# Ledger of designs, part 22: VHH binders against Type II restriction enzyme MwoI (mwoIR)

Target 1, 363 residues: Type II restriction enzyme MwoI (mwoIR), of Methanothermobacter wolfeii (Methanobacterium wolfei) (o59646)
Amino acid sequence: MKNPKFTENQKEIEKEEFEFLQKLNFIIKESLELFNTNLKNSMKFINYITLPIIMASIESKSFNPFSEIIEKHIAFILNSKMNSLGYKFLPLGYSSDLTYENDNSIIHIDIKTANLENPSDFKDTVPLGINQSSYPGVLDCKIRGKNIKADCKKIKVYPNIPTTYNNKLTITNALLFIYPDYKEIIDEIREDYIAIRELISINLKDILTPIEGSLEEFLNYKPSNEKKRLEPILDNIVRGYFIHDKLRHEFSENVEKDLEEFEKKIIGIAKKLKEREIKPVAILSISIPNGELAPHYDDEIVSGKSWGSSFRYHYKKSGNSVFKGLDNKASRAVFLHINKEYLPVLKKYFDPITVYELTEKRL
Short names: E, the ipSAE of ESMFold2; O, the ipSAE of ESMFold2 at other seeds; V2, 0.75 times the mean of E and O plus 0.25 times the DockQ between their complexes.

## First folded at step 8 (VHH; framework vhh_nb_b201)

Design w5 (at its last look DockQ between E and O 0.72; V2 from the best seeds 0.00; counts 0 for: pae E 5.5 > 2)
Fold by ESMFold2, look of step 8:
Structure w5 (fold): chain B 363 residues (1-363), chain A 120 residues (1-120)
Amino acid sequence: as target 1 above (363 residues)
Amino acid sequence: QVQLQESGGGLVQAGGSLRLSCAASGFTFSDYYMGWYRQAPGKEREFVATISWGGRTYYADSVKGRFTISRDNAKNTVYLQMNSLKPEDTAVYYCAADEFVKEYGSYDYWGQGTQVTVSS
């Protein structure tokens, strides 16, 4: 079907989406220095949080030790700025991370992170959950891997978010933070931590003496669906030894030497993390089309990898990332921040790179 | 000391063709978006065409199919081939340069402009 004309209502929807995108972009761009200051303040505690970060990253195999801290600082700043401008925080349970109300709209903003080395999560696309869009997605039959020839456009992925709430327009946005790969730092310390857990495990009899039965029987008790007792005990001993200065000198001299060497490695990692650039490589701001704009974005909003439980917005599928019903050719996807050191890498993934520019004078 | 110098403007009959050139100096040309804008008397400056560092092109709807933007990085020059000209294409044409496509703002650098006049 050729592109049908936008109705007047659809043009008004896109105008409201564009105007909110401009306001959101202004808020975030104006707040970047505050974000940097807040993040640096968190880093004064790096010596206290490095071991917990290492332990969490090993269990989850995470490669960005700062992602949760970054997301919390952005969410706090955005929530404060939106509230001060008359937007009321309005959590709706099955909505985006940040949901707000004003007189005319219910606004959903989702903060997403992506690893620069995994471009399928950010290059010309953004993944969406059922709580992050009001536009139904088309089932992508090619994802099935069987070369299905059926007309899958008759089957939609239906989101939880309606196109309006009691005449208030649903507006949905994503803020996508692209950050460096910290794999090098995490991988080196991962093997050392695993070795320390094994060392403690071999020497548990020094600090665990069962009064009945055997140590092996105690450690293999598995209440409910939890891990057997060994793994939590090892992690607890690590925390006791390195964070709380307990259990020192309870092990043999050789074991204590190895524990002290690992402590030096923790300190070395903390220094590396303190010196690393922790600001995102880039920040991309994306306006997600409202469902009343169907069918104009049907080719761009399709089922995701989890068929029926998510979808993706391919914001550059039709060639450019514009508000299709507006004559001004404004982009739905705009960079708010680019770390120039990474620009050669970003140019491998993006052409064009559209950047938001503040229009007000500063003194 | 950035310089953008347009050339190739003039008077043509409707249906005719012109090729505009913009010679650039004072910056790394191959890293920049280059573009053409135009302004008719009493009107706001309007977008005509842009070409990225990688050669991707973008056009205003009013000129698609008639105008072609191109670049020669060895000569630090961007071109606008204008075919099937109409009287409504009469304007001063400006060359512009920026490292990025700027939303809600303007290009960093502009030329002085070259007059294109299309007679009916």
Scores: ipSAE 0.107, ipTM 0.604, lowest interface PAE 5.5, mean pLDDT 82
Fold by ESMFold2 at other seeds, look of step 8:
Structure w5 (fold): chain B 363 residues (1-363), chain A 120 residues (1-120)
Amino acid sequence: as target 1 above (363 residues)
Amino acid sequence: QVQLQESGGGLVQAGGSLRLSCAASGFTFSDYYMGWYRQAPGKEREFVATISWGGRTYYADSVKGRFTISRDNAKNTVYLQMNSLKPEDTAVYYCAADEFVKEYGSYDYWGQGTQVTVSS
């Protein structure tokens, strides 16, 4: 059987998706200076947040210490700008954090960040959770490298988000922020932080007196997951000492000297983070096809690595993913911002680099 | 100052061939998308072909298979080889340059154009 033609309803859906993409692109492009100002305001407080950033980055092995700050600032801008354009904030369970409605549609926007050194997170594809698409994903029921296959043509990866809510069209978008790697800054202090935690651990008897049982038994108890009791205790003492100015002089003079030297290193890291301009390498805006457009995007929206539980949208699957039902064949993925310093690196991953440009017409 | 200078236009019979050249200066040629556009009298300027800095080519449907865009980064020159010409190919052909592909087909820099006339 041939691929069916776009119905009139499907063409209208794509028209609505395109028109919203243009509104979103305009909002973000017009707000880049405000975003930069808001980010700089957070960086005024870098000396207060550097230790929490270090602790979170080392524990999770994350090398993008600012992703949550950036996501919150762009979310704030969207909430303000969407309301001024007649969209009302509408949080729903099992939807994106940024869900809005107007008379005709319910809008889902997901903010994603990616590390420039991990191109599988951004190059020609975007991962989607089941709450981030309304399009059923094509399921590939084989195990790569093994002779194990099933015929699963009759099923798809089914999302939680419906194609409509009552009579309101579901529109889904992603904003993808690509950032440079911060590994060199975090690695500079990693071994020192580990050493300080061990130093505190060895000297816990100075501040913890066992009453019944041994201190070792208490600290090695593993109440849940794989974390021993010792681990949250060490984190708590680090926060108490360095953030709350507690437990000073409760350790020996040599231990206190080492803790004070580490504090100086934290201040040095804060200076380095502040000096490095915290700007995205690039910002992409992506319109994700509505599920009523099936089967027209089946070759682009497929199961993710967790078969049946996730999706991927290959927004450049055929070299240029477009609104297939519109005559203008506009791109569903466009760049809203490019940091000039990183343009040679971006050209390794993207050709073409399609850029949104503000029009003379008001949107 | 950026300059784009087209050459190679002229009169040719239907079914014939013509090769346009565009010499560029004032920017790092190897970093730019280069393109050809055309405008017939009374019509809007229309896309013909583009070539990326990496050599990937794109063509309008009306010229696909007949026209070939190429570039020579050593000479800062882009070419348009036009074969199997038709009377509807008659237009002023413009060279264009930009660092990026823009959604509305706008380019930052444009040449002055060269006339191509295809007689029947």
Scores: ipSAE 0.231, ipTM 0.698, lowest interface PAE 4.2, mean pLDDT 83
ESMFold2 (binder alone), look of step 8: mean pLDDT 85; pTM 0.862

Design w6 (from t1 with S105P; at its last look DockQ between E and O 0.63; V2 from the best seeds 0.00; counts 0 for: pae O 4.9 > 2)
Fold by ESMFold2, look of step 8:
Structure w6 (fold): chain B 363 residues (1-363), chain A 121 residues (1-121)
Amino acid sequence: as target 1 above (363 residues)
Amino acid sequence: QVQLQESGGGLVQAGGSLRLSCAASGFTFSDYYMGWYRQAPGKEREFVATISWGGRTYYADSVKGRFTISRDNAKNTVYLQMNSLKPEDTAVYYCAADEFVKEYPGSYDYWGQGTQVTVSS
């Protein structure tokens, strides 16, 4: 049965979820100017963080240099506003980015960031860990190329958090921030950084002054993990040269010319990052059904990419992204912000684009 | 500056059909969601149908299978074909336009003046 009757308790659960969603959406939409202001203010420090961003990018193929900044600013906004609404921050969450409580509810808010060039991260579904919702997950028993026994079709998976805790309803929301792709900007400099690190490695003899041993023996030592030995030394020299203005003139003129050219590229990247501004392309707000609402949302729960450890809420399944038990049939997923510069691209991935609009309705 | 002009309303017997048209001007028609809403006396305006810029359609449960929304971007016109009409379909029908679907039906940016549809029996 895909649409059994909602009990009175289930209707009250959806009313509470809807009322919280409206509060959250109001907070975020009202706070967009503060968010933009804080981002602009942080850009005055871009020169100081550009090299750290470049150094961190070595470990990532599609590194977003601002994802942590976005998450931190949203947490700052929410902590400030939620406390004024009578919610107490709970640092000990259940794998959620933010957890709050008031007299009636325990709130889980997960901040999801997605690159506009990776539509599988945001299109039609939002990923959740088993630790991030009270709704039962699902495991598909099929593996590509091999079927697990015929009598193992789908396994219902109990989540790690309860539907209620100590008379308080568990409410889960996702805030999905879609951001521009920074890959071209970061890739432009990443290869140059690798080349600089190798250049320093070749010329390392001129920099180190060993205390009690031969510098040559130290540099030629081959540990079981060579990456661990040399990488920290090279990165330290990079920090000393470019961040702390040390080690200048310790290399040959040719090496210093290359270091100075890289410094110009760092400045150029900082300018490009500042011009990009780390504004969201879009912000999507999603209310995740509480587990007491099963089975009403079972058709909207889909297996995640990591078998057994995640699932996805399909907030656009057949137009059923609504509070099914409420008369108003309000959407569980709405856009709070759209940067119109990117609207043609967003229309490729979203139809409909449903936006939140504040009204005087009581919630 | 934006203008939405409905036509095609009137009196019809139960079980009959009507086709509503809405001519639009003053905006880039192909970029907008177009919709039909209706309001009976003493009731709130309610959603009937919406058609996206890409042609995808959405219907209220009360009209599914009986009503069909369509658009002609060359004529800047949206249509509502209403079949198997019932007395409860009696209302003023409004054409609406917005860049986006709004979460609440009454909040679209642009509205027509409305056309009366009356279903007797």
Scores: ipSAE 0.308, ipTM 0.733, lowest interface PAE 3.3, mean pLDDT 79
Fold by ESMFold2 at other seeds, look of step 8:
Structure w6 (fold): chain B 363 residues (1-363), chain A 121 residues (1-121)
Amino acid sequence: as target 1 above (363 residues)
Amino acid sequence: QVQLQESGGGLVQAGGSLRLSCAASGFTFSDYYMGWYRQAPGKEREFVATISWGGRTYYADSVKGRFTISRDNAKNTVYLQMNSLKPEDTAVYYCAADEFVKEYPGSYDYWGQGTQVTVSS
C-alpha cells in the first residue's frame, strides 16, 4: 500500500502545520527589508573583527564568518513577532534554535545556513538534528545500492522530540539561508598570514627575553608536535602587534616593513568584506512533517550519515513535497527570498523554484 | 500585456483522447513555467500539470500516466495530451503561466479564459 489513507487526526495535524507555516512565512517575508538593513549596518564594525576572522580561517576549509549574526538576528525577529501571535518563548528548546508554545502547540524552529558552493547542504534537502524533529527517520539497509544483510528490513530511528507533549502538538520548521562563499576573499590573505607567522617565529629572539630560564630551553620543549607550544605564542604576538599596537619597532626594519605591508592587506580585506555586503542568496522555509504522519513521508525523511545522530528531509524527492493529507496540496517548502543576481545559479540547482507570495486568497 | 488562449476542447467519449493547446504572448515564453489547471462545476480549481523552463514536468496523481504536458518554445505554445479520458476529467481547463511555481495550487499570476472538456460515459 504505497499511499495509505490519512486518518482524521493526521489531517488535523497537517492543517495545524500548514497554518503555522503561513504565520511563519508572513513574519519572515514582512521582515526581510529590516533584516537586510540591519545586516548591512553591522558592517560598520568589520574593522574590529577582520583579523580574528583571518586568524580563524587557518582552521577551516570552508568559512562563513557571519552565520552566528544571521541566527541572532532571526531569533530577534521571531521573538518580537511570536509573542504578538500568542506564543511564549521556551528557553529549554532541547537544542532547537528556537522553541515556543501556546495553548495548542509547541513550536520548534531551526535556523540553517548553507554555503552556495556546497549544494549538498541545501539542494532539495535540509539536515535535521535528532533534537529538532518528531518524525522517525528511515535507516536504509543498503550501502552503495547493496543490502548490508540479506534479511535486513528498514529500521526507524526515533528522534528526541515527541509528537505531542501534554496534549500540545509538536510542530517543527526550518529556515534555510543560502549565502555565497566568502572563502575566496579569505584565501587571498591566508597564505600571507601563514608567512607572517613564520616571519615572527624566526625572529622571536629579537623580541623575547624570558624572565626565568632561557629562550632556547622554552622554545625547545619537544612534545610529539614540536611546534604546538609556539602556536599560542605566535597568535599572542599577532594580536599584540596588529590589534593592540604592541611590539612596534621591536623587530628589525626589514621585518617591520613586511608587517606593515600585511597590515595594509588586512585593511584591504576588510574593505572587500564590506563591499560584498552579507546578503542572502536565497531563504527557504520548510515545514517538517510531525512523527504522527508516518508512514506518509517515510521515503522523504531518512537517517543521516551518522546512523541516527541526524536526519535529512528530502523535500523535493517527489517534485515538491506537499501537505499530502490536505486537498489544497500546498507546498511544505518554499522560497521566501531570491537574490536575482544569483538566479542563473539557483536555476541550475532548483527546478522548479517554488515561491511564497502574499495574496488575499489563502486557502 | 500577457495573453493566454486555450484551444482544443470538446466532447469526447470515455476512453478517448484530446489535445489541448495554449498560445502565449506578452512575456519571454522560454523563461516561464507553464501549467494546466481544471475546474469542474461546484468544485475548486485543481492542479493538472506543469512544465518548467528546463523542460521538467510535474503531474497531479489523478492524471499521471494518462496526460502529457509539453512545450514548443518556437511557437510559444504549451500542450496537454489527454489519453484514456474518464467522465471525472470533465472540466474547464485553464492554461497558467508564472516566472516561478507558487506555494498554493492555483496561485499563478496569469490565466487563460479556459476551454471546456466534456467526457461522456
Scores: ipSAE 0.153, ipTM 0.622, lowest interface PAE 4.9, mean pLDDT 80
ESMFold2 (binder alone), look of step 8: mean pLDDT 83; pTM 0.846

## First folded at step 9 (VHH; framework vhh_nb_b201)

Design x1 (from w2 with Y104W; at its last look DockQ between E and O 0.77; V2 from the best seeds 0.00; counts 0 for: pae E 5.8 > 2)
Fold by ESMFold2, look of step 9:
Structure x1 (fold): chain B 363 residues (1-363), chain A 121 residues (1-121)
Amino acid sequence: as target 1 above (363 residues)
Amino acid sequence: QVQLQESGGGLVQAGGSLRLSCAASGFTFSDYYMGWYRQAPGKEREFVATISYGGRTYYADSVKGRFTISRDNAKNTVYLQMNSLKPEDTAVYYCAADEFVKEWSGSYDYWGQGTQVTVSS
């Protein structure tokens, strides 16, 4: 019935978490222009990236073509800035890729990208791997759709990251980049790519001559649990033709004309991707509670459907996203950037929208 | 030019009630978070209440259950209904406005001049 009060030690933990959140927010906010400049430089190479993007798109509905590029640029910024502030990089195999140490703390930062059209990845919640939290999650031990359940009060979802290490406090943050979906641009060419693969398939006899057995038998061979030989061959030929200028003029005139037309469409899509801004809709910085703060966040850090192998942090479960042990209303989830063109959509997903501030009154 | 003008302050006996108003101009009122803060002599300014553009309300523990924040978007006005007043509620009350909630509640972009509330014992 009664909730325990925060101990003095727990209040000190939240103070350290809040102070680190402020440092991280400053670093990212200060560096936004460098981030934008680095992304613009990557766009100079969009022509060379566009076909790989198109080829990958046939498997994904929530496609963001720039997610890996974004993660690399942010990691570059963080590594350069954290060292200048006295944090040393710690490449630990069991933790987040961005792990740092100073005299008092071990810092884990996870960079996440989310598609604005898939709100389950960002709205009121953030998904966490077991290497991205030190807080034990609540475990739900019932089987979906069946009258089978177990009493799991004695166990939780236990993360890989301890709450302290060698007397240093573990501090865990997520940086969440929300981007618009590029589906409409890629959808213009997806069916054309499928058609080109079929065209190449029909005309493989121009390139492949069987020596023993039929070409049809070779192409339809399927090792157990693998694709037919045809499918990786088609992908390879597409790369050879459009990236490496191989097999040019080895097909008939009609086939070559269709391949040329598709190449023009690739160039057109590259132009559209370059014209579309790659600016994030929003950047959200989230301080994930340390496990020593149990039980105060038990209703916010829970297992998902994966039962024991991942979590979600419902950072807005109580509606406030706050450091619960501090005397003020400081937020654990803070916006570092908002593209105002998307503010009406963001107001549908977030209330409150809490933004980072730097003022002299804290100095 | 953004302007916030508080009114409705004054002297009231303990246990009494008072309603503060804050008239706003110079911005799109319905897009803003509106809040009330107070500052007693010799103390730092402290959070009292906030109301979001969507109507969600937040209160300091010291006033929860006694004070009610509300807004009238048609009149560009936010209100603070203060009931069961105590001598410790004596302070200058400030209206504040921001397009966003800041991670530090005492840092709103726009502030009124304040209105004195005095609760006698």
Scores: ipSAE 0.103, ipTM 0.596, lowest interface PAE 5.8, mean pLDDT 82
Fold by ESMFold2 at other seeds, look of step 9:
Structure x1 (fold): chain B 363 residues (1-363), chain A 121 residues (1-121)
Amino acid sequence: as target 1 above (363 residues)
Amino acid sequence: QVQLQESGGGLVQAGGSLRLSCAASGFTFSDYYMGWYRQAPGKEREFVATISYGGRTYYADSVKGRFTISRDNAKNTVYLQMNSLKPEDTAVYYCAADEFVKEWSGSYDYWGQGTQVTVSS
C-alpha cells in the first residue's frame, strides 16, 4: 500500500498545479525565438566578459560560462509575460527573484542549468534549495562514502516556503536547461591563465614595494576567513592590466611580451564563444508537488547532499512521474524544447521523453 | 507516408483471449513509442497500453494483468495480447505511434484505422 487515497483538497491542489504548468509551458514555448534573440544580443558584448568568465571558472568546478546569461534572459521573459496571464510580479526577500501572485496563488519559479556531461544534475531529478519547494523531504541521515548512519525517522527536510500564503496556494516550478559542455573552450586557456598569474606573482616587486616590513610577509598575511593577500592582488592586477589598460609597461619587456600573448588568447577565446550558437540541448518544465500533497510524493522528494539544507525531486522515480491525483495522469515533467542533434543522447537518459504540445484550449 | 494497420480483431466469448497486431511502415519503428487505444460506441477514446522504444510498458488500470503489449522491431509490429476478456472490453482498438509521449493521453501523431473487438457474455 504505497499511496493512500487523495483527498478532494489534494485533487484541487493538483488541478491548480497542472493549470499553472500549462500556462508556464505556453509562455516559454511561445518565447523561444525571443530567448534566442536575446542570447545573440548578449554575445555582441562577449569581448567585455570573456576574461571575467575565465577568472570565475577557476573558483567554480562548473564550465558553464553562460548560466547567468541564460537565467537573466528567462527571468526577463517571465517578468514580461506573466502579467498577460493575470499574475503580478511579487518581489519577496529571501526567496526566488521569480515570484508572482494572483487572487488564488503565489508562484515560485526557479531556473536550473545543467551540463550534459553531468547527468546527475538532470537525469530524472532536479536539485532544490529550501526556498524552492513547500514539500518536506525525507531526511537521509548518512555520510556519503562511509558506513555511518543515524536514525532520522522523526524529522524531515523542512523548506522555507509554506504550503499556502494567507490562503493563497503555493505553486513551485523549475525550468531546467540542459546545455552542451563548454569545457573544451575554457580548458584551452585555463592553464595559460594560471601561468600568467604566476608570472605576475614572480614580478610583483616591479610594481608593489612595501614601505614597512617585507613583501613576502605582507603577501602571506591571511586576514581571518579570507584568502591570503597574494591571491586578490594578483586578480586585481589581471583586471587592471587586461580590462582597464593599466600597469602597461610597468613590467620588464619579457613579461610584457607574455602578457600581450595571453591577451591575444583571450581575444581568440572570445571569438570562439561568440561563434558558438547558444542552443539548449533540452528545456524541461517541472511542477514540484505542494507540501499538502504529502505523503503521495515522499518517495520522490528526499534530502540532497547538503544534509538537510537542500533536497532533490526525483520526478521520474519508478517510471513516469504524473499528477498522481488527477484522472488525466498528465506528466509533472515535460520537455518544452529538444535539440534533435542530441536526441540519441537524450534517449539514453530519459524514457519516456514527454513533450508539451501547444493547444488552443489550454489558455 | 506513415501507415499503421491493425489486425486480429473479432468476436470472442467472455473469458477468452485475442491477439491484436499492428504493422507499421513509413518511419523508423525502433525509435517510436507504440500504443493501443480503444473506443466503445458513444464514448471517448481511452488509453489501453503503450510500449517505449526501450521496451518499457505502461497499462491502464482496467487492463493491467490481463493485457500484454509487446513489440518486434525486426517485423515493425506491435502486439496486444488480451486475456480474460470481459464484455466491457468491447470496442474498436486503435494502434498509435509517436516519436515522443505527449503530456495528455490520446495525443499521438499517427493512428491506425482500428479493428473491432466484440466480447460476448
Scores: ipSAE 0.296, ipTM 0.711, lowest interface PAE 3.4, mean pLDDT 83
ESMFold2 (binder alone), look of step 9: mean pLDDT 84; pTM 0.853

